# Ledger of designs, part 2: VHH binders against Peroxide stress-activated histidine kinase mak1 (mak1)

Target 1, 123 residues: Peroxide stress-activated histidine kinase mak1 (mak1), of Schizosaccharomyces pombe (q9p7q7r1507to1629)
Amino acid sequence: SVLLAEDNIINIKVISRYLERIGVKFKVTMDGLQCVEEWKREKPNFYSLILMDLQMPVMDGYQACNEIRKYELENDYPKVPIVALSANALPHVVLSCKDSGFDSYLAKPITLQHLSLIISGIL

## First folded at step 8 (VHH; from w1 with F100W)

Design y4
Fold by ESMFold2, look of step 8:
Structure y4 (fold): chain B 123 residues (1-123), chain A 122 residues (1-122)
Amino acid sequence: as target 1 above (123 residues)
Amino acid sequence: QVQLVETGGGLVQPGGSLRLSCTASGFTFSEYAMNWVRQAPGKGLEWLSGISGSGGSTEYADSVKGRFTISRDNAKNTLYLQMNSLQPDDTAVYFCAKDWSDTYEPGDFDYWGQGTQVTVSS
């Protein structure tokens, strides 16, 4: 199952349609705090991928990713794949994602082909 | 195979006008609704306008209604956005997007162009 953290209604609709076309189950959360709490609520490996927008209200994507990675370390959990959704792929943004514990990144606007490739790599 | 190419972006002063074009290939253009979408630096996508495959139905976001006009020329496989009374808040990358069907729906796109930059400042 895929966990999507995104607060923009158009982005949610675009990505949700892509996930439906790919044929995967998913859940949407609208800020980083909701994302972290939803991920914690389920057993390890329930979510096989987190798609995490970097800019969100309450808790941004960098903070949320860091919280998940700390929780995994503290509880000896396997590392869930987390892919950042970024407005750009500038070098400093890419480095900040790596430092926060993201596994990869996708530049917006996200395409069906790129999302399909990421998901197939998780399988 | 499907290709969408935007042109017409650039630097304009506040109050100015631009006309964006999107040339389509690799599909039967008249069978699909088309949309304009923009993304300001560091912000999410904003749907601006849609037009049905025939061109008989159009819709606009409130933020651009009255200032922007969508149109299409199905004989030339070209989508247009006439932008008038441009303001600094209109600064963004502008994308054309192909709908999955002949009726448009914000966010229900299967193909995007690479975008064209519009910058409104002095």
Scores: ipSAE 0.042, ipTM 0.498, lowest interface PAE 7.0, mean pLDDT 85
Fold by ESMFold2 at other seeds, fold request of step 11:
Structure y4 (fold): chain B 123 residues (1-123), chain A 122 residues (1-122)
Amino acid sequence: as target 1 above (123 residues)
Amino acid sequence: QVQLVETGGGLVQPGGSLRLSCTASGFTFSEYAMNWVRQAPGKGLEWLSGISGSGGSTEYADSVKGRFTISRDNAKNTLYLQMNSLQPDDTAVYFCAKDWSDTYEPGDFDYWGQGTQVTVSS
């Protein structure tokens, strides 16, 4: 299952349709706090991938990623793949994602082909 | 397979106008609703306008209503966006997007192009 954290309704619809076409199960959360709490609610390997928007209300993607990585360390959990959804791929965004513990990033607008490649690489 | 190529972007002064074009291939253009969306640097996608497959129905986001006009030429497989009274807040990359059906809803689409940059600055 894939966990999507995205607050933009248009992005949610687009990414949801892509995930349906790829044939993966997924759940949507609308801010970083919801994402962290939903991930904690399930067993460690229930979600095989988190797609995490960087800019969200309540808790942004950087904070949410930090919280998940901290929780994994504290509980000796395996690291879940977390892919940042970014408005751009500028070097400072890439460095910030690396420092926050993201495994990869996708620049918006996200395409079916790029999302498929990321999912295939994670399996 | 499906390809959407946006053109017509550029640098304009506030109050200026631009006409964007989107050339479509790899599908029967007239059978699908089409949309324009934009993404400002560091922001999420914003739906701007949609048009039915026949061109008979159009819809606009409040932010562009009265300033932007969507149209299509099904004989040329081309979608257009006429943008008037441009302001600095209109600076973004503009994308055309294909709906999966002949009617449209914001975000109910599966393909889009690489985008064309529009910059509104003095």
Scores: ipSAE 0.000, ipTM 0.301, lowest interface PAE 11.7, mean pLDDT 82
Fold by ESMFold2, look of step 10:
Parts: C-alpha cells; structure tokens; sequence
Structure y4 (fold): chain B 123 residues (1-123), chain A 122 residues (1-122)
C-alpha cells in the first residue's frame, strides 16, 4: 500500500487517479501529523511507500519525515521509502530533503510516467 | 507520444494582457477535454478553467471568471487562454492539462505540458 500525504485537493485527485491507473492500493492523509499517525497505526511494512508533500498544514513534510525516521530508530523498524513531492528541484530543496531523511523527490506537477517509474523501482 | 507545449508566457505590467497557447500532438485532440492550471511561487496547484472536447462547454474558477477566457481550435490542435487585467497575484507557471475524457474534471488529467512562466510586475 502507498500512503499519500497531500493537502491540495487538485493534487490529491491527480495522484490518486495515477495510483488507480498503476493498480496500487493507497490511503490519503491531508497533513504531516495525520501521515505520521496513520503510518504508526499500521504494522511495519504495511505501507511500502510514502509520498509526502513538503508543504502541508499542522506538520510539514520535513517534520513528518523526521518524525517517522526517529520512530523507526527508536523501535528498530525497517526504513520505509519516503519520496518528497516538491514544488521545485532547486539544489537547496534537494539538500533539505536529504537532511530530513527522504529517499528521493519528485517535482510537481507529478506525471503518471514519473510516478510509475518510482513505484516500479520500489515495489 | 502525447505532447503538450505551452507558449505565450512572459513579463507583463499590471493591468496587461497575455494569450497563452498549448499545442497538442500524439492524440485525437477533439476527443478530449482540456484544462489550464497554474502554480504560483510557493503555492499549491490551482485549477483555472476547463473546456470540453467539442468546445461547447467551459468552466472557470471564481478567481479568474470575467478576466480569463478559455478556447480551443480543434483544426489546429491548439488550446488557448486569454488573460486580461493581470495582477501580480497572477504570477505563476501556467500548465495545460489533458483530461482522460471529452468532459473536463478538475484534477482528472493524465498529461501536462512543461509550463510557461507568466510574471506580472512593474
């Protein structure tokens, strides 16, 4: 299953349709806190991928990623793949994603082809 | 191979006008609805307008009603956005997006252009 954290209604619809077309199960959360709580609620490895928008209300994507990585370390959990969804791919954004523990990033707007390649490489 | 190419962006003063074009190839253009979407610096995606495959039905977001006009020329495989009364808040990258069907639905598209930058400043 894929866990999507995204607060923009248009982007949620676009990515959800892509995931349906690819044929993977997914769940949507609308902020970083919801994402962390949903990920914690399930067993380790239930989610094989997290797609995490960087800018979200309540808890942003950087904070949410950091919380997940800390929880994994504290509980000796395997590292879940987390892919950042970014408005741009400028070098400082890429560095910030690496520092927060993201495995990769996708620049918005996200295309079906790019998303399918990421999923194929992970799943 | 589906391709969407936006042109017509640029720098314009407040109150000015621009006409964006999106040239489509790799599919039967008239069979699909088309959309315009923008992303302002540091903002999320905003759907602006949609037009049915035939061009007979259009819809606009409240933020652009009365200022922007969507149209298409199916003989030229081209989608247009006429933008009038532009203000600094209209500064964004503008994308055209192909719908999966001949009726438009915000967020229900499969292909995007690369986008064209519109900057509204003095």
Amino acid sequence: as target 1 above (123 residues)
Amino acid sequence: QVQLVETGGGLVQPGGSLRLSCTASGFTFSEYAMNWVRQAPGKGLEWLSGISGSGGSTEYADSVKGRFTISRDNAKNTLYLQMNSLQPDDTAVYFCAKDWSDTYEPGDFDYWGQGTQVTVSS
Scores: ipSAE 0.014, ipTM 0.468, lowest interface PAE 7.5, mean pLDDT 85
Fold by ESMFold2 at other seeds, fold request of step 11:
Structure y4 (fold): chain B 123 residues (1-123), chain A 122 residues (1-122)
Amino acid sequence: as target 1 above (123 residues)
Amino acid sequence: QVQLVETGGGLVQPGGSLRLSCTASGFTFSEYAMNWVRQAPGKGLEWLSGISGSGGSTEYADSVKGRFTISRDNAKNTLYLQMNSLQPDDTAVYFCAKDWSDTYEPGDFDYWGQGTQVTVSS
């Protein structure tokens, strides 16, 4: 299953339709806190991928990723693949993603082709 | 290979006008609805306008209705957005997007351009 954290209604619809076309099961959360709580609620390997928007209300993607990585380390959990969804690929954004513990990133707008490649490489 | 290339962005003063173009290739342009979408700094994506494959039907978001006009030239495989009465909050990257079908719908599109920057300031 894929866990999507995205607060923009249009992005949610776009990515959800892509995931449906790819044929994977997924769940949507609308901020970083919801994402962290949902991931903790399930078994460690229940979600095989997290797609996490960097800019969200309540808890942003950088904070959420950091929380997940800390929880994994503290509990000796396997590292879940986390892919950042970013508005751009500027060097400082890429560095911040790396520092927060993201495995990779996708620049918005997300395309079906790029998402398919990421998912096929993980699943 | 579907390609969409936006042009016509730039710097314009408040109250000014700008015309964006989107050149399409790699598909039968007239069979698909097309859309304009923008992303302002620090904001999410906003659907602006859609036009049917034939060009006979158009729709606009309330935020741009009356100021923006979508059109297409199917002979040139080109989509247009005429933007009038531009305001500072129209500053954004503007994308054209191909719909999955001949009917436009916000967020239901499969291919995007790279975008063109529009900046409205004095």
Scores: ipSAE 0.011, ipTM 0.396, lowest interface PAE 9.2, mean pLDDT 84
Fold by ESMFold2 at other seeds, look of step 11:
Structure y4 (fold): chain B 123 residues (1-123), chain A 122 residues (1-122)
Amino acid sequence: as target 1 above (123 residues)
Amino acid sequence: QVQLVETGGGLVQPGGSLRLSCTASGFTFSEYAMNWVRQAPGKGLEWLSGISGSGGSTEYADSVKGRFTISRDNAKNTLYLQMNSLQPDDTAVYFCAKDWSDTYEPGDFDYWGQGTQVTVSS
């Protein structure tokens, strides 16, 4: 299953349609806090991938990723693949993603082709 | 190869008008609904308008209804957005987006253009 953290209703619809076309099960959360809590609620490895928007209300994607990585370390959990959804792919954004524990990134607007490639490489 | 190219963006003063164009290639243009979407600085995507493959059906987001007009010329493979009464809140990158089918659905896109910048400021 894929866990999507995204607060924009249009982007949620776009990504959800892509995930349906790829043929994977997924759940949507609308902020970083919901994402972290949902991921913690399930057993390790229940979610094979987290797609995490960097800019969200309540808890942003950087904070959420950091919380997940800390929880994994503290509990000796396997590292879940986390892919950042970014408004741009500037070098400072890429560096900030690596520092926060993201495995990769996708620049918005997200295409079916790029999402398919990321999922094929992980799942 | 599907390609969508937006043009017609630029700087305009509040209350002004712009006409955006999107030239399509690599698919049978008239068989697919088309959409306009924008992204303001630091904001998420906002769907603005859609038009059916034939051009016979259109829809608008409440935020632009009455100010923006979507149209298409299937003979020229071109999608248009006429934007009137522009305000600073309309500052964004504007994208055209291809639907999977001949009827539009916000968020049901398979291909995007690279976008054109519209800036509404003095």
Scores: ipSAE 0.013, ipTM 0.474, lowest interface PAE 7.3, mean pLDDT 85
Fold by ESMFold2, look of step 11:
Structure y4 (fold): chain B 123 residues (1-123), chain A 122 residues (1-122)
Amino acid sequence: as target 1 above (123 residues)
Amino acid sequence: QVQLVETGGGLVQPGGSLRLSCTASGFTFSEYAMNWVRQAPGKGLEWLSGISGSGGSTEYADSVKGRFTISRDNAKNTLYLQMNSLQPDDTAVYFCAKDWSDTYEPGDFDYWGQGTQVTVSS
């Protein structure tokens, strides 16, 4: 299953349709805190991938990723693949994602082709 | 392969006008609804307008209603957005987006253009 953290309703609709076309199961959360709590609620390998928007209310994507990585280290959990959803692919954004523990990124607007490639490389 | 290419962006003063074009290829253009979407720096996507495959039905977001006009020329495989009374908060990258069907719905897009920058400043 894929865990999507995204607060923009248009992005949620777009990405959800892509995930349906790819044929994967998914759940949507609307901020970083919800994402971290949902991921913790399930068993360690229940979610095979997290798609995480960088800008979200309550807890942003950088903070959420960091919290997940800390929790994995503290509990000896396997690292879940986390892909950042960013407004652009500028070098400083890519570097910040790497430093926060993201495995990869997708620049908005998200395309079916790029999402498919990420999923096929992870799942 | 589906391809959408936006043109017509640029720098304009507040109150000005621009006409965006989107040239489509790789699919039967008239069978699909088309949309305009924008993204301001650091913001999420905002759906602006949709037009049915035939061009007989249009819809606009409240933020642009009365200022923007969507149209299409199915013989030229081209989608248009006429933007009038532009203001600084219209500054964004503007994308055309292909719907999955001949009836538009915000967020139900399968292909996007690369976008064209519109900047409104004095």
Scores: ipSAE 0.079, ipTM 0.520, lowest interface PAE 6.4, mean pLDDT 85
Fold by ESMFold2 at other seeds, fold request of step 11:
Structure y4 (fold): chain B 123 residues (1-123), chain A 122 residues (1-122)
Amino acid sequence: as target 1 above (123 residues)
Amino acid sequence: QVQLVETGGGLVQPGGSLRLSCTASGFTFSEYAMNWVRQAPGKGLEWLSGISGSGGSTEYADSVKGRFTISRDNAKNTLYLQMNSLQPDDTAVYFCAKDWSDTYEPGDFDYWGQGTQVTVSS
């Protein structure tokens, strides 16, 4: 199951349609705090991938990723794949994603082909 | 296979006008609704306008209604956006997007162009 954290209604619809086309189950959360709490609510490995927007209200994607990585370390959990969704691929954004614990990133607008490749590589 | 190419972006003074074009290939253009979407610096995607496959139905976001006009030429496989009364807040990358069907819906896109930069400054 895929966990999507995204606050922009247009992006949610685009990505949700892509996930439906790929045929995977997913859940949407609308800020970083909701994402962290939903991930914690389920058993380890229930979500096989988190797609995390970097800019969200309440808790941004950098903070949310850091919280998940901290929780995994504290509880001896395996690392869940976390892919950042970013508005741009500038070098400082890429570095910040690495420092926060993201496994990779996708620049918006996200294509069906790139999302399919990410998901197929995990499954 | 599907290809969308935007052109017509550039630098323009406040109050000025630009016309964007999107040339489509790899699908039957007239069978699908088309959309314009933009992304301003540091902001998320914003749907601007949609036009039905035939061109008979159009819709606009409130932020651009009255200033922007969407149109299409199905004989040339080209989508247009006429932008008037441009202001600094209109600075963004502008994308054309293909809908899944002949009726448009914000966010219901399967293919995108690479975008064209529009910058509004004095």
Scores: ipSAE 0.012, ipTM 0.444, lowest interface PAE 8.3, mean pLDDT 85

Design y4
Fold by ESMFold2 at other seeds, look of step 9:
Structure y4 (fold): chain B 123 residues (1-123), chain A 122 residues (1-122)
Amino acid sequence: as target 1 above (123 residues)
Amino acid sequence: QVQLVETGGGLVQPGGSLRLSCTASGFTFSEYAMNWVRQAPGKGLEWLSGISGSGGSTEYADSVKGRFTISRDNAKNTLYLQMNSLQPDDTAVYFCAKDWSDTYEPGDFDYWGQGTQVTVSS
């Protein structure tokens, strides 16, 4: 099951349609805090992938990723794959994602082909 | 192979105009609704406008209504966006997007192009 954290309604619809086409189960959350709480609510292996937008209200993707990594360490949980959804792949963005504990990134706008490749490499 | 190629972007001063074109191939153009979508620097996608497969029905986002005009030429497999009264916050990459059907809906796309950059600055 995939957990999507995205606050832009058009992106949510685009990515949701792609996930449906790929045939994976998913849940949508609309900010970083909702994402962290939803991930904590389920058993450690329930979500096999988190797609995390970097820019969200309440708690951004960097903060949310950091919270998940801290929680995993404190509770001896396995590391969930977290892929950043980024507006660009500039070097400072890539470094910030690495420092926050993201496993990879995917530049917007996200295509069905690129999302399929990420999912096939993780799931 | 479905292909959408946007052209006509560039640098323009505030208040200026540009006309974008999107050339389609690899599908029966007239059977599908088409859309214009943009992505401003560091922002998510914003749907701008849609046009039915026949060209008889159009719709616009409030942010561009009255300034932008969508049209299509089914004989030339080409989608157009006439953009007038451009302002700095119109700076973005502009994409054309093919709908799954002959009626348009924001976010219901199966293919889109590589985009063309529009920059509005003094």
Scores: ipSAE 0.012, ipTM 0.432, lowest interface PAE 8.2, mean pLDDT 84
Fold by ESMFold2, fold request of step 11:
Structure y4 (fold): chain B 123 residues (1-123), chain A 122 residues (1-122)
Amino acid sequence: as target 1 above (123 residues)
Amino acid sequence: QVQLVETGGGLVQPGGSLRLSCTASGFTFSEYAMNWVRQAPGKGLEWLSGISGSGGSTEYADSVKGRFTISRDNAKNTLYLQMNSLQPDDTAVYFCAKDWSDTYEPGDFDYWGQGTQVTVSS
């Protein structure tokens, strides 16, 4: 199952449509805090991938990723693949994603083909 | 292979005008609705306008009504956005986006281009 964290209604619809066409199960959360809480609520490995927008209210994607990585370390949990959804692929954004613990990133606008490749490489 | 290529962006002063073009290939252009969307620095995607496959129906977001005009030339496989009375808040990367069907709906896109930068400043 895939966990999507995204607060923009248009982005949610686009990405949800793509996930449906790829044929994977998913759940949507609308900020970083909801994402962290939903991931914690399920058993380790229930979500095989987190798609995390970098800019969200309450808790942004960098903070949410940090919290998940800290929780995994503290509880000896396996590292869940987390892919950043980014407005651009500028070098400083890529570095910030790596430093926060993201495994990879997708530059917006996200295409069905690129999302499919990322998912097939992880799942 | 579906391709959408946006052109016509650039730097313009407040109150100015620009015309964006989007050249389409790899699909039957007239069978699909087309959309313009933008992304301002640090913000999410904003749907701006849509046009039916035939060109007979158009719709605009409130933020651009009266200033922007969407059109298409199905003989040239080209989508247009005429932007007038541009303001600094219109600074963004502008994308054209192909809908799944001949009617448009925000967020129901199959493909979009790499975008063209529009910068409105003095």
Scores: ipSAE 0.006, ipTM 0.385, lowest interface PAE 9.7, mean pLDDT 84
Fold by ESMFold2, fold request of step 11:
Structure y4 (fold): chain B 123 residues (1-123), chain A 122 residues (1-122)
Amino acid sequence: as target 1 above (123 residues)
Amino acid sequence: QVQLVETGGGLVQPGGSLRLSCTASGFTFSEYAMNWVRQAPGKGLEWLSGISGSGGSTEYADSVKGRFTISRDNAKNTLYLQMNSLQPDDTAVYFCAKDWSDTYEPGDFDYWGQGTQVTVSS
């Protein structure tokens, strides 16, 4: 199952339609805190992938990713794949994603082809 | 191969106008609804307007209603967005998006153009 963290309703609809077409189950959360709490609520490996927007209210994507990685380390959990959804792929954004523990990134607007490739490599 | 190419962007002063075009190829244009969406710097996607495959039905987001007009010329495989009374917060990359069907819906897109930059500043 895929966990989507995104606060923009159009992005949610676009990505949700893509996930439906790919044929994967998913759940949507609308901020970083909700994402972390939902991921913690389920057993390890329930979510095979987290798609996480970098800019969200309450807790941003960098903070949320860091919280998940900390929790995994503290509990000896396997590292869940986390893919950043970024407004751009500028070098400082890429470096910040790597430093926060993201596995990769997708530049917006997200295309079905790019999302399919990432999912096929993980799931 | 489906291809959408946006043109007509540029720099304009506040209160000005621009007309965007989107040339479509690789599918039967008149059978699909078309949409305009934009992405401002550092922000998410915003759906602006949709038009049915026939052109008989249009819809607009509240943020652009009354200022923007969507239209299409099915004989030329071209989608248009007339933008009037532009403000600095209209600065964004504007994308043409093909719907999966002949009826538009925000977020129900399968193909996008590369986008055209619109900058509203003095």
Scores: ipSAE 0.011, ipTM 0.411, lowest interface PAE 9.4, mean pLDDT 85
Fold by ESMFold2, fold request of step 11:
Structure y4 (fold): chain B 123 residues (1-123), chain A 122 residues (1-122)
Amino acid sequence: as target 1 above (123 residues)
Amino acid sequence: QVQLVETGGGLVQPGGSLRLSCTASGFTFSEYAMNWVRQAPGKGLEWLSGISGSGGSTEYADSVKGRFTISRDNAKNTLYLQMNSLQPDDTAVYFCAKDWSDTYEPGDFDYWGQGTQVTVSS
């Protein structure tokens, strides 16, 4: 199952339609805190992938990723794949994603082809 | 190969006008609804307007109603957005987006253009 953290209703619809077309189950959360709490609520391998928007209210994607990575380390959990959703792929954004513990990134607007490739490589 | 190419962006002064075009190829243009969407700096995507495949139905977000006009020319495979009374808050990258069907719905897109920059400043 895929966990999507995204606060923009248009992006949610676009990505949700892509996930449906790819044929995977998913759940949507609308900020970083909701994402972290939902991920913690389920057993460690329930979510096979987290798609995490970098810019969200309450807790941004960088903070949320860090929280998940800390929790995994503290509890000796396997590392869940986390892919950043970014408005751009500028070098400082890519470096910040890597330093926060993200495994990859997708530039917005997200395409079906790119999302499908990411998912096929993980699932 | 589905391709959408936006043109007509640029720098305009507040109160000015600009007309965007989106040329479509690789699909039967008249069978699909088309949309205009923008992304302002630091903001998420905002749906602006949609037009049915035939051009018989249009809809606008409240933020642009009365200022922007969507139209299409199915003979030329081209979507248009006439933007009037532009303000600095209209500064954004503007995308055309193909709907999955002949009726439009915000967020129900399968293909996007690369976008064209519109900058409104003195």
Scores: ipSAE 0.012, ipTM 0.429, lowest interface PAE 8.8, mean pLDDT 84
Fold by ESMFold2 at other seeds, look of step 8:
Structure y4 (fold): chain B 123 residues (1-123), chain A 122 residues (1-122)
Amino acid sequence: as target 1 above (123 residues)
Amino acid sequence: QVQLVETGGGLVQPGGSLRLSCTASGFTFSEYAMNWVRQAPGKGLEWLSGISGSGGSTEYADSVKGRFTISRDNAKNTLYLQMNSLQPDDTAVYFCAKDWSDTYEPGDFDYWGQGTQVTVSS
């Protein structure tokens, strides 16, 4: 199952349609805090992938990723694949994603082709 | 394969106009609704306008009503966006997006192009 953290209604619809076409089950959360809480609520490995927008209200994607990685370390959990969704691919964004513990990165607007490739490489 | 290519972006002064084009291939253009969407630097996607497959029905976001006009030429497989009274806040990458059906819906896209940059600055 895939966990999507995205606050933009248009992007939620686009990515949801892509996930449906790929044939994976998914759940949507609308900020980083909801994402972390939903991930913690389920058993380890229930979510095979987290797609996480970097800019979200309440808790941004960098903070949410850090919280998940900290929780995994503290509880000796396996590392869930987390892919950042970013407005651009500027070098400082890529570096910040790596420093925060993201496994990979997708620039918006997300295409079906790019999402399919990422999912095939992870799931 | 489905391909959408936007052109017509560029630098324009505040109050100016631009006309964007989107050429489509790899599908029967007239059977699908089309949309214009933009993304300002560091911002999320914003749906701007949609047009039905036939061109008979159009809709606009409140932010662009009266300033932007969507149209299509099904004989040329081309979608257009006429943008008037441009302001600095209109600076963004503009994308055309193909709907799944002949009726448009914001966010109901299956394919879109690489985008064309529009910059509104003195």
Scores: ipSAE 0.044, ipTM 0.498, lowest interface PAE 6.9, mean pLDDT 86

